# VH-VL binders against f1miw6: the designs that were tried, part 27

Target 1, 251 residues: f1miw6
Amino acid sequence: MPHFAKPLLRNIITRNLFNSIKKKQCLQYLQTLRTLQYDGFTTVYFGETDIPESLVTGEDFSDGYYMPTPTWCVVHAGGSQGWVPWKYRMFLRDELCIKQEDNLFFEFCDVVKKAYGKCAIVVKERRRQDATRPKEGKETEAQAHVPSVVNLTSVTCCPEVAKSYGHKLLTLPSPYNYLNPLDSAWSSLKWFIINNRKEFCLQSVDGVYSYQYILFSDLISKGIERINLSKWRTITTKVRRWENYYLGKLS
Short names: E, the ipSAE of ESMFold2; O, the ipSAE of OpenDDE; V2, 0.75 times the mean of E and O plus 0.25 times the DockQ between their complexes.

## First folded at step 9 (VH-VL; framework fv_traxivitug)

Design n5 (at its last look DockQ between E and O 0.51; V2 from the best seeds 0.00; counts 0 for: pae E 5.5 > 2)
Fold by OpenDDE, look of step 9:
Order: C-alpha cells, then structure tokens, then sequence
Structure n5 (fold): chain C 251 residues (1-251), chain A 122 residues (1-122), chain B 107 residues (1-107)
C-alpha cells in the first residue's frame, strides 16, 4: 500500500514546483509588459485559433465513422485598439499545406509599426509536449528565456524580427493563457459560428440530391467584424484587472 | 437535433457505486469539453466535473474528488461519470452539459440533458 | 472560493422589467453566464459572456457586468419567464461557480 503514495507526492511536489516557476514567469511577464506600456509601447496580441470544419458544418459523425474533419487555422491580432488593421489569414492545418509563410510575421510587424508605432507583441507560449521530463540538474536562474523563436502553427514569430521593427516580442506563460484577450475574441468567433452558421448556408438541388453549402469566408469575416472596438475594450479591461491582481498577489 | 441524454440514475446505498452515462447526438462530440452538473432536490446548481475534448484533462469539485471519475468515449459520443463511495449528500439530479470552454473566458454550458436522478439512501 | 450571491426571489408584474443581480468579488473581471430553469426542466443558457445571447433567446433578455455585480435584465416580462435563474462564472482557482439562484415570479 505504501507504494502508491510516493508517486502522488512526487507529482504534487513537481506540480508545486512547476507552479512556482510559472508564477515567477507570470510576474516577470507582467512586469515587463507594464514597463513597456509605460515606455509607450502599444500592446498587441498576436495569435491563432483552430476551427474544425465540423464546428462550422455542425455535422454529427455519431454513426461511428470518425472522419477527421479538416481544421482551419485563423491568424490575427488585436488589443485595446481593436483588431489590428491587418488582414487575417486562414490556413488549412494540414502538415503538407502549412507553408510556413516566413514573410507573414514581417508583414505583420510592418503593419503594426505603421499603425501604432512601437509595439509589445504578445504571443502564447506553445506547450512543448516534451518538456514534461524535468531534467534533474541545474537550478539555472529562471532567466526569462526569451525563446529565440515562437512557432505558431502557421507563423514563426522571431524576436529579432520584431526588434528590427522596433517592437518587443513577449511570450505569455501557458498556465496564464486567460491573460490573452485574443482567446476571448476567438471564443466569441466560435460562438458566432455555432449560432449563425445556418444563416450562411446555401441550398442547391441537383436532381435528386440536395446540397448544402456554407459560405465559410463570409462566416469568418462576419464573425471577426462582430468583435468591435467596444468589445475589445471590455475584454482588455478584464484582462488588465487580472493582470493587476496577479501583480499585486505575486509581487 | 442537438441532444444530450443522461442515464444510469437509480437508488443506491451509502458507500455504493454507480455509473452515469450521457449520450450525445446532433453535434461533433469530440470538439467540446463536457461537464457534469448536479442539483440536489430543492437546491441550486453545482458543478461536479468536466473533461477536455481528448480526455487528457479532468477537473472535479472538491467534494467529489477521489470518489468520482469523469471519462468519455468519443467514438461512441458518450460521457460517463463513475461515482464511488456515494454519500447521501450526493443525492441529486445529474445533468450532462456541453461545456464551451476555450481556455479561460467563456466556460458556458450551452446544451443540457434532461438529467438523471441519483438517490443515495439507507 | 468565489461565492456568487443572488437574491432568493424577484417579483415582477407582466410587461414590466425584472432585474436579477449576481454579486461577487471582482465579478466584473469574469465572464458571467445566466441560465433559466423551469420546474422539472433542464437549465437553458439565456445569456453568456456578460451580455451575449444564444440563438433563439429573445432580445428581452440582456446582461451586464461591472464592478462587483452582474445583472440579468428581462424586459417586457411574460408569464413564461417565471423560472429560477442562475448566474455562473469560471475561475481559474475555483473552477465553475454558480449563484444560489433567483426565483422570478410573475405576478
């Protein structure tokens, strides 16, 4: 019976240590963000969301044929100023088709520079699935490992590229993803899709067969447009409240 | 039509075990978080547990932690709640609900089943 | 544990406006959802993310959230609006939390 307690305790300790490290990272992130904001940087959240085609179509594959439906990746950016005046991108999440458009982040950095000047560009930390093995050794000082590169599914975000435009690239620690207002925007988009997809459906009858088409691009565009400046302000205000809370708590 | 149907609720003795099932239809089950919410007779709603799309993450209310296990079978469009060491306080209608959570902002339950009654009594 | 506080009951005349409050510390920083539950029925989501409405929910239902109070407003109340109403939030520390519920009676 004693053998089961050890793994649980180890897991608890590891979890607590992990939590402590993540808290420190969060504090560092928040402090850096605030410093940049005081220095006149405009905060812009850059990210992506996955939209399964099944979410759009509402298809029920309950008959046991789990056909993996294609997943679309939408890339965009926003903040307290609303959506960045940059055209959102949509990619099919197929290993074969995700041409990492090496130039997309350059284009984005240029656009935000023109629109807002110097920006603090915030991206989510990609959970490296592999990092679960605590390498035992060196208490290396949690130097804010500014990842040399943050890879989104379709876009590579490079700190050096951001810097070349006068921007700062920040990574949001994964446990604190709710501090990214873009996630709220994505959620809003997904809700819009679920609730309004029928309005974007066209029916065509070809002989004996009836086809239903969804205007996917229009659906996404309208969903994005629905998230107006007022909504962005509300979302970013909520995030700011949380940020302040953590700054106070962790400090 | 989007639908959730709970089953398995019955009378059970204290200390007993019960497994609830929820059958989903009309939507892609694997795309959503799923949750159990319970309501004791004449009382309010209480969240019990939720599970991620791929089942890799599960969360529980403190009062059921270690006793209840939420699981899912995406191939069968089914959600389960294994309840062990049942207590009279666990007496409630248990609802299955679709949990629309996208990492932190929403966490709303937009589709509910009709519920199944679990009675824990001597 | 974040406690959400609702009044136990609200009475309203037909055609008037009902307001149901949900109090909580810094609730304005959270997304508040509202559910309607009629006797013997499952809850129905009527407002999500403070003020958004699911498809099929009448425009008479609206929500707001600021400071320490979220409010569900039901305008032009009908007899069919008589139900229990629950507010709900998600919190990273406390998971999902429901209010105690408010019984709305249409007089």
Amino acid sequence: as target 1 above (251 residues)
Amino acid sequence: QVQLVESGGTLVQPGGSLRLSCAASGFTFSNYWMTWVRQAPGKGLEWVANIKQDGSETYYVDSVRGRFTISRDNAKNSLFLQMNSLRPEDTAVYFCARDFTDYGYYGAFDIWGQGTLVTVSS
Amino acid sequence: QSVLTQPPSVSVAPGKTARITCGGDNIGSKSVHWYQQKPGQAPILVVYDDSDRPSGIPERFSGSNSGNTATLTISRVEAGDEADYYCQVWDSSSDYVFGGGTKVTVL
Scores: ipSAE 0.068, ipTM 0.670, lowest interface PAE 3.5, mean pLDDT 86
Fold by ESMFold2, look of step 9:
Structure n5 (fold): chain C 251 residues (1-251), chain A 122 residues (1-122), chain B 107 residues (1-107)
Amino acid sequence: as target 1 above (251 residues)
Amino acid sequence: QVQLVESGGTLVQPGGSLRLSCAASGFTFSNYWMTWVRQAPGKGLEWVANIKQDGSETYYVDSVRGRFTISRDNAKNSLFLQMNSLRPEDTAVYFCARDFTDYGYYGAFDIWGQGTLVTVSS
Amino acid sequence: QSVLTQPPSVSVAPGKTARITCGGDNIGSKSVHWYQQKPGQAPILVVYDDSDRPSGIPERFSGSNSGNTATLTISRVEAGDEADYYCQVWDSSSDYVFGGGTKVTVL
C-alpha cells in the first residue's frame, strides 16, 4: 500500500501546477451559482447531446471503410425538479446543410419562467461540444457520400434573452463537465438506447427516413421518461456533493 | 453478435515486450471508448488503460504509465496494447472491454472479451 | 488492494437474499457499477450507475448507493449466481477503481 500511494501524490502535485487557472474558473462558477441559488434562482441545466444514427441501428461497417452517418441532436433541460416541462427537441444534422434554429432559446426561457420563476440557466462551453464530432477537414471528401437528409439548426443561447426573462445564464467550464448532471442523464439515455434497440426491426428496413425518425423519437421519449424525478434527484445530489468538495478544496 | 476477441498473450521474459490485439465485431467500434482490464491469477480485476473513440485521448493506471501504449485502428475494428519493459507483476489475463465513458461518472464496461494470458517469467 | 473495500466472501442459501457491500469514502457521490465473474469466464456487467440493469439481467439483481457504502442485492438466489462480484467506480484522482471482489457461495 505505501508504494501505491507515492505515484498518486506526485500526480496531485503536478495537476495543481498546471490546473490553477481552471481551478479559479471553477471556483468563480460555483460561487456565482451558490449566490444565485441563495437569491432564489432555480437551477436549470440546458444542453444538447449528439447521438450518431449507427448507435441506434447498431450498424457494422464490415467493408472496413468508414462512412459518415447522420447525427441526431437532442436538446433538453433538467434539474433537481426533474425534466423541465418543455418538449425536448430533436434535430437531424447533415454536414452539407446545417442552420441555426431561431428563437428556440427564447421559447425555453419563457417556459422555465412560467414553470419555476427566475432561473440560473447552466450551459456547457460550446467549443467542447463541437469538438466531439469529426472535423470537416478530415471528412471533406467523405461529405459527398453522406446520405441526403432533412437538416435542422443548432441552438444558440443568448445571455440578453435570458436576462429579459429575469434569468441568469452561466457557463460551466469544460474541464469540470462532471459537474453537469445532464451528462449523466445523457449517458443513461444512451444506455437505454443500446439496451432497447433490439425492439427495432431495422435489419430489413430501407424505407424513408421519416419511418426511422418516428421509431427513434419513440425510443428517445421512452428513454427520457425512464429518467424520472427520483433519478434526477440522485444525479443532482451527486453533483452537489462534488460542488461542495470543490468549494471546500478551492476556497 | 457483439464480440471481442483478444490475442497475443504468451510467455515472455522480464524486460521483454509484447503486443496484444482485440478484434471487435457486431457493433460500431468507432462509437465507443475501449479499455483493457487485467486479472492476475487468483486476484481481482485491475483497470489498465482506455482510449477515446477517435484515439485522441488515452489514460493509464500509474503502474503501467510510460511502459504500455494503448492504440486503436477504427478502420479494422481493432484495439491494441503495446507492453514494454514487462515485469513479473504484469502476469495476468488481459481483457478488452467496451467502455461507455462520458466525461462524468458513467464509465462502465458492458461487453468483455474472454481474455488472453500474459506470463512474465524467466 | 484497492480504495474500495468488499467482504471476501458471502454464503447464502438458495432462495434467500445475498447482500454484497462496497465501502469507500463518500462512495455515494460516485456512480457504482457491479460485475459478476464465474470461474474461467469474463466478467458480466449486472448493475450500472448504482441501480440500473443492462438488458438481460433479471430484476432480482438490484443496487443501492448512499453515504460510504454501495450494496449489490441478489434476491431469490439461485445456484447459478455463485460467482465473484466486483464493484467499480471512476474517480478523478485514480481513474477506474475495482473493489477486491466478493465470492458468493450458494449452500
Scores: ipSAE 0.215, ipTM 0.639, lowest interface PAE 5.5, mean pLDDT 78
ESMFold2 (binder alone), look of step 9: mean pLDDT 91; pTM 0.935

## First folded at step 10 (VH-VL; framework fv_traxivitug)

Design p1 (at its last look DockQ between E and O 0.14; V2 from the best seeds 0.00; counts 0 for: pae O 5.4 > 2, placed apart)
Fold by ESMFold2, look of step 10:
Structure p1 (fold): chain C 251 residues (1-251), chain A 122 residues (1-122), chain B 107 residues (1-107)
Amino acid sequence: as target 1 above (251 residues)
Amino acid sequence: QVQLVESGGTLVQPGGSLRLSCAASGFTFSNYWMTWVRQAPGKGLEWVANIKQDGSTTYYVDSVRGRFTISRDNAKNSLFLQMNSLRPEDTAVYFCARSFTDYGYLSAFDIWGQGTLVTVSS
Amino acid sequence: QSVLTQPPSVSVAPGKTARITCGGDNIGDKSVHWYQQKPGQAPILVVYDDSDRPSGIPERFSGSNSGNTATLTISRVEAGDEADYYCQVWDYSSHYVFGGGTKVTVL
């Protein structure tokens, strides 16, 4: 195992020297995931990414003229079967500070159940910030007051909703982002946006002004579509090799 | 339209210090990780350091760790490299480069400056 | 510390195909990026994520990556393609590694 043994060990030891809790959480996650996979659960990665509008428009803010640009959140899911057959969602970030518990995660669970049967639904670690400031707590102790619901910024992922469809909800510990193939898909989408945004431009002409208009929905849709089944299988295969390496090392 | 302009390269004695600057224009600077890459005369490219959009996270090649400090000022659209304890092997053209990914393993550098020459010799 | 191995030079006639290799242990598991650098100029990105092209790069530039070798292919080589070419990966230790470079000479 020479290729992955030394660089990954050095990286993990260096980064995790001060956070052995995250190493233990990673091992627990991987062991649970493998158990679910053995039990016939299909792995599906559910998550979100932020796309500032300035990335899409290419607007220049270097003049010191501060032009605030809204940030969009894209919510989607995928795995070794490609993108789930579920229309991704786009939300404006300022409007999404409110939890939207109605139907979205229910709909997602229903769609993946119909498409794949029982799923291990993986989300990245995220917890809702309580109104009171939490104190720095002891590592690893996971207080009884810690919420069990996994929240994305735009979506609440309830374990009981997943269970009602026969799914299991799992949390991927940060900083193990390279074990999340959805991050590779998001990175590919953002590169597609940067390289193709001009092709999706329209211009409006008016008596007082003219401006550039981007078919934002079409740009994002084409970017998602370009991440095809072959790409998904490549990135999930790379992730599985990393997972096997860590399971062999940690076990 | 999109450009990066480096400055501050000059002749410096071994053991000396130097601060490089990179001015960005034509894009929203705070959306991007920023990077320094160097090239010794007649040699290939070597990554030096990079810094996250908000400045909170930095990475360095081992040969400069502890001697160089990357920083940014998003209000001034500026990237910096503070270089201390300079050695003759730090002699190079230093390029400022832009990358857009939060995810690490798909990182490429899509916009480059023209570079600034740092010479470390007595 | 990863090492990416490139041949130091490749010669090609105009109109023919140049292939520049980048060798590394299991490089097929990484995303490989390619840069063109002409003398006295900054590098430009010509291929990213193994095989994708930034806006403005002609389809003559293509890439592949599998096993221990990534390859940049320049079809229908033109005199303007004469340059140094570098491969680059991210090393999972938060390092960015460049190959040693390949000088493409157009005869």
Scores: ipSAE 0.389, ipTM 0.698, lowest interface PAE 3.9, mean pLDDT 79
Fold by OpenDDE, look of step 10:
Structure p1 (fold): chain C 251 residues (1-251), chain A 122 residues (1-122), chain B 107 residues (1-107)
Amino acid sequence: as target 1 above (251 residues)
Amino acid sequence: QVQLVESGGTLVQPGGSLRLSCAASGFTFSNYWMTWVRQAPGKGLEWVANIKQDGSTTYYVDSVRGRFTISRDNAKNSLFLQMNSLRPEDTAVYFCARSFTDYGYLSAFDIWGQGTLVTVSS
Amino acid sequence: QSVLTQPPSVSVAPGKTARITCGGDNIGDKSVHWYQQKPGQAPILVVYDDSDRPSGIPERFSGSNSGNTATLTISRVEAGDEADYYCQVWDYSSHYVFGGGTKVTVL
């Protein structure tokens, strides 16, 4: 029986008018994913999340003064087996510091190969800020140009690289990000940060000035660790239910 | 310690108005959806209203729609329920509850206050 | 409006297993939450999202949800488990619905 998505999540999702094209893309994604799973590929979700400093410090910018605070990008991967046994990476999103580590995806592909064998690596579709100009142009048959490269902020994911390790790279359509259990994991991490950041604060008094320091690395590490295998199983089970729902609905 | 404390419950005549308050402590109040649930004497639980973190979204049970208003003051860690045009059937213990999110999704009510009794009687 | 149906009462001997059902149309497609309420006390969340347990809730409490029936299972029932139990869902009409409650009596 097609397990229908949970109503609470459904209501949130259904408010998003998915165009027919995106629905087809979703169906293709899901069909491909299932095929790969049947073929013995281990599904691994690879992605990044942004952690603004304000999230860590708790600074309320409610007064409209968006002071651009530094933003950290955390890159990791997980799935039904939990976190991939790979050291997550953290990058500062600064115009000066965006070191594209060209080798990070290679390293990742090697690690997952060793850990799981052949993998279906799922990444999010980068929302092209499509400039609002309706190019009236020709209904060229949008050949599903499998983007030759999916660029994360700090990592370039190349299908050919994945293939060279025996993997398949899949792109999850942007409207269906909730089908990525990694997003749930990131949400959990962010919640952990918000609720526990005070426990990771150190106070230092230097003369007349008092400083509060947040042990950021420890905070992130602990937050990631908190998402244990049981939680991953729960998240992936929920995602699977959604997947089944869409496969049934869109077929 | 995470705590919710309701106040404002009293005897009121039919057609009257009452404002309930809930004081939150021990957690970042502004990060959570908040909820009112009521329980008539000897009856089951009934959801009354929800409010989003920023107060921009509210939901109500049909029986109170147009009469009750849920609001919050995040600066004061307080939740409110303005009840107008009260009816005898509104007699209940009113509970304040925290709605938690699991992995980014709205879920159940994990923290409850002890409740405050509202009696609507002539 | 979605109606959740619970048995009014369940009796169980100490050490045995109690099962409390919550019936609803296609409830298996919904997230079901369970609350324990003792007389004169506030409800306590014991199971959420069908089968997840909050921190501090004993493993004796478990939940399942499929088809038209959700079930709260209390294994190795203790005297302290005597309470009213309520199931809850978010319905399609954008509101929470509680079941009528089940009184569990430990014999």
Scores: ipSAE 0.028, ipTM 0.561, lowest interface PAE 5.4, mean pLDDT 85
ESMFold2 (binder alone), look of step 10: mean pLDDT 90; pTM 0.934

Design p2 (at its last look DockQ between E and O 0.15; V2 from the best seeds 0.00; counts 0 for: pae E 4.3 > 2, placed apart)
Fold by OpenDDE, look of step 10:
Structure p2 (fold): chain C 251 residues (1-251), chain A 122 residues (1-122), chain B 107 residues (1-107)
Amino acid sequence: as target 1 above (251 residues)
Amino acid sequence: QVQLVESGGTLVQPGGSLRLSCAASGFTFSNYWMTWVRQAPGKGLEWVANIKQDGSETYYVDSVRGRFTISRDNAKNSLFLQMNSLRPEDTAVYFCARSFTDYGYLDAFDIWGQGTLVTVSS
Amino acid sequence: QSVLTQPPSVSVAPGKTARITCGGDNIGDKSVHWYQQKPGQAPILVVYDDSDRPSGIPERFSGSNSGNTATLTISRVEAGDEADYYCQVWDYSSHYVFGGGTKVTVL
């Protein structure tokens, strides 16, 4: 079943499981974020969410056979000011190639610069699935290699590109994804889809066959629109509370 | 209409066992965390237990830990509370409730049943 | 364990404003939810996330949360608003905590 919402509870309960390293990373992230905010950077969260077709159609693949249904990737951004005045993008993930649009991040950086000025752009750290091989190697001082590039599935986010527009790119540590209000927005979107998909369903009868069509673009658009400024304020306030909690706890 | 209906509440002796059921209708049951909340006679609300959508995670208030088991059958749109080693202090109306999420935060309850009375008495 | 403190009772005249407080250490750093419960009935969520209202709840119900006090405000109180009101939080430790409840009496 598509994880419709990442319950905040799950992330919180796992707090004790977080390695000391991840806690330090979180603290560093939060300190940097606060510094940038004080320096007049507008915080913008940039990210993507996957919407499998099954979420839209309501097909219950309960039988554990994960039939790979087509999955749509939605890319957008938001923050305390609501959705960024940028047209969200949708990409179809097929088994073949999510065409990385290399220019999309440039476009985004330009838009946020025009809208907000200098921004702290926050993206999620991609869990390298492959890093489970314990490289036995040397305690080399984990210089916090600010990854030269943060790859979203559909978009490449480059700190240098961000910098060229006067922005700062920040990576949110993976265990603390709930500190990204965009995740809450995505959860809201997914819930909207689940609860309202029938309203966007058209039925067509062609001879002996009955077809159901879902107006997917309209569904997504309305779902995004539903997350208004007030809702964004609520979400960001909650995130801020968590941030404060961690700053207090980890300091 | 979205509805939760509790059943199974009865009189039981101390040390006894009881299984409560909650039947859900009007919504996709499998998409929600579900909760039991109890209310002793003339007292306030007390959270008892939560269960994740797939049943893989369960949480309990300390006073019932080891004695109560929350479970669910998504195919039957049913929530259960197995109560063992019942005590007089477990006497309460037990409500099943749907965990509410608007923004991905599951920390409220938006739908409640009418409750079922459990009385633990000698 | 987080303790939420509510006054045991609040009396209000019809048409006036009732304010129900929920006190807790740093409660302002938590999301507070409010429930209305009438005698013999199930609780009803009336305010969530400090100030948001579920669909179907009148605008007369509003909430705020700051510092050590959350407040449910019921404006233009009606006889039908007579009930017990409970505040509730998640305590960041996998527990849900309810306040002791406040009986609102409409005079």
Scores: ipSAE 0.398, ipTM 0.760, lowest interface PAE 1.8, mean pLDDT 87
Fold by ESMFold2, look of step 10:
Structure p2 (fold): chain C 251 residues (1-251), chain A 122 residues (1-122), chain B 107 residues (1-107)
Amino acid sequence: as target 1 above (251 residues)
Amino acid sequence: QVQLVESGGTLVQPGGSLRLSCAASGFTFSNYWMTWVRQAPGKGLEWVANIKQDGSETYYVDSVRGRFTISRDNAKNSLFLQMNSLRPEDTAVYFCARSFTDYGYLDAFDIWGQGTLVTVSS
Amino acid sequence: QSVLTQPPSVSVAPGKTARITCGGDNIGDKSVHWYQQKPGQAPILVVYDDSDRPSGIPERFSGSNSGNTATLTISRVEAGDEADYYCQVWDYSSHYVFGGGTKVTVL
């Protein structure tokens, strides 16, 4: 069409090239994961979820008092062996970018080394918005040959730290988030919260986060405990069947 | 109590437009994905569209893509469905529904409104 | 898009067990949710993630999912269980898919 551009056709062609790149990334991820599993690496999925405090309290205090509540980030890890024997961490969202990130990942790598030996540590790729622009890290973009640091919202995961413990850090490509069994565990936790929050709900009082933190932490701890080894094996079995489907489809 | 109330359903001619609203109360609206599901008379349920907590992601069934637009106003606890180029096959009761998981493959709809009837006929 | 196949109807005597099936290729790899809908009413969630119940749903509602079949089981059926039942998944094309529905009649 010489007098009118066809943005839809150009967009479709660009989208198909992007999808081909992501399919190749997924295939490479799956092939690497299978090789590591064959070589005796234990697969561990490391990640985070956001739980707004209002999900637990349930009440909006609409009787004339509206009090915005914070969002908590929960960091944990698991796999076919269940939750890693590592106490999950909780952070206020505003604390997440600058505190505990390096220490937390170092500690995690040490714990899983002691528990399982060498691990393939899987984390999700950043949001799609990051994938359509050049990735920006503070120091990960300073050198052409330095592997990119994988940043969760609350935690920085450094490949060299993982390597120093004999682990391999893998990134799960963003369109394939459903290949992360930790997301199924997070969903189960959120269902547990909704179904059980009335026993733990307290009216929010301005400035008393410590009291709510103790009660909130107890609910989260019980929810995590309810996701037992049997549930983890079911979740990881479903993910492995999806992985086999995509290995057949994308190869 | 947790409640979803749809409004805006009425009789519309083919090719016309209609805007549905869903008012949410009793829960923090911005924590949840929101969804439209429809049911033609005597037929089963059909997912229409959904929208992420912050409005940044929207998804549509193929038959309505390009004609319907889902949107939300978290300040007003309101979900909307703008329906353009309406067809007789769009005749249905339209329900709004809530889910609370972060990912679509695990979503279930735990709270539903009672629905609003849209009739498209000449 | 995936297709979920349900029988159009099931009849069951009070106090007996009703089993409603939802068929789909490799549906055992998906999380299956079940809804009850009575005439003139909105659906309600009775089972989610294959086998879990929301608060307020009696334990006589249970679910399973393996291979190509998910099943909703209603033990000790009561007259109030007479309704349409729908299964639902999220499919690989990022869409939610409902089964065609099963009408349960309590004789």
Scores: ipSAE 0.328, ipTM 0.685, lowest interface PAE 4.3, mean pLDDT 79
ESMFold2 (binder alone), look of step 10: mean pLDDT 90; pTM 0.933

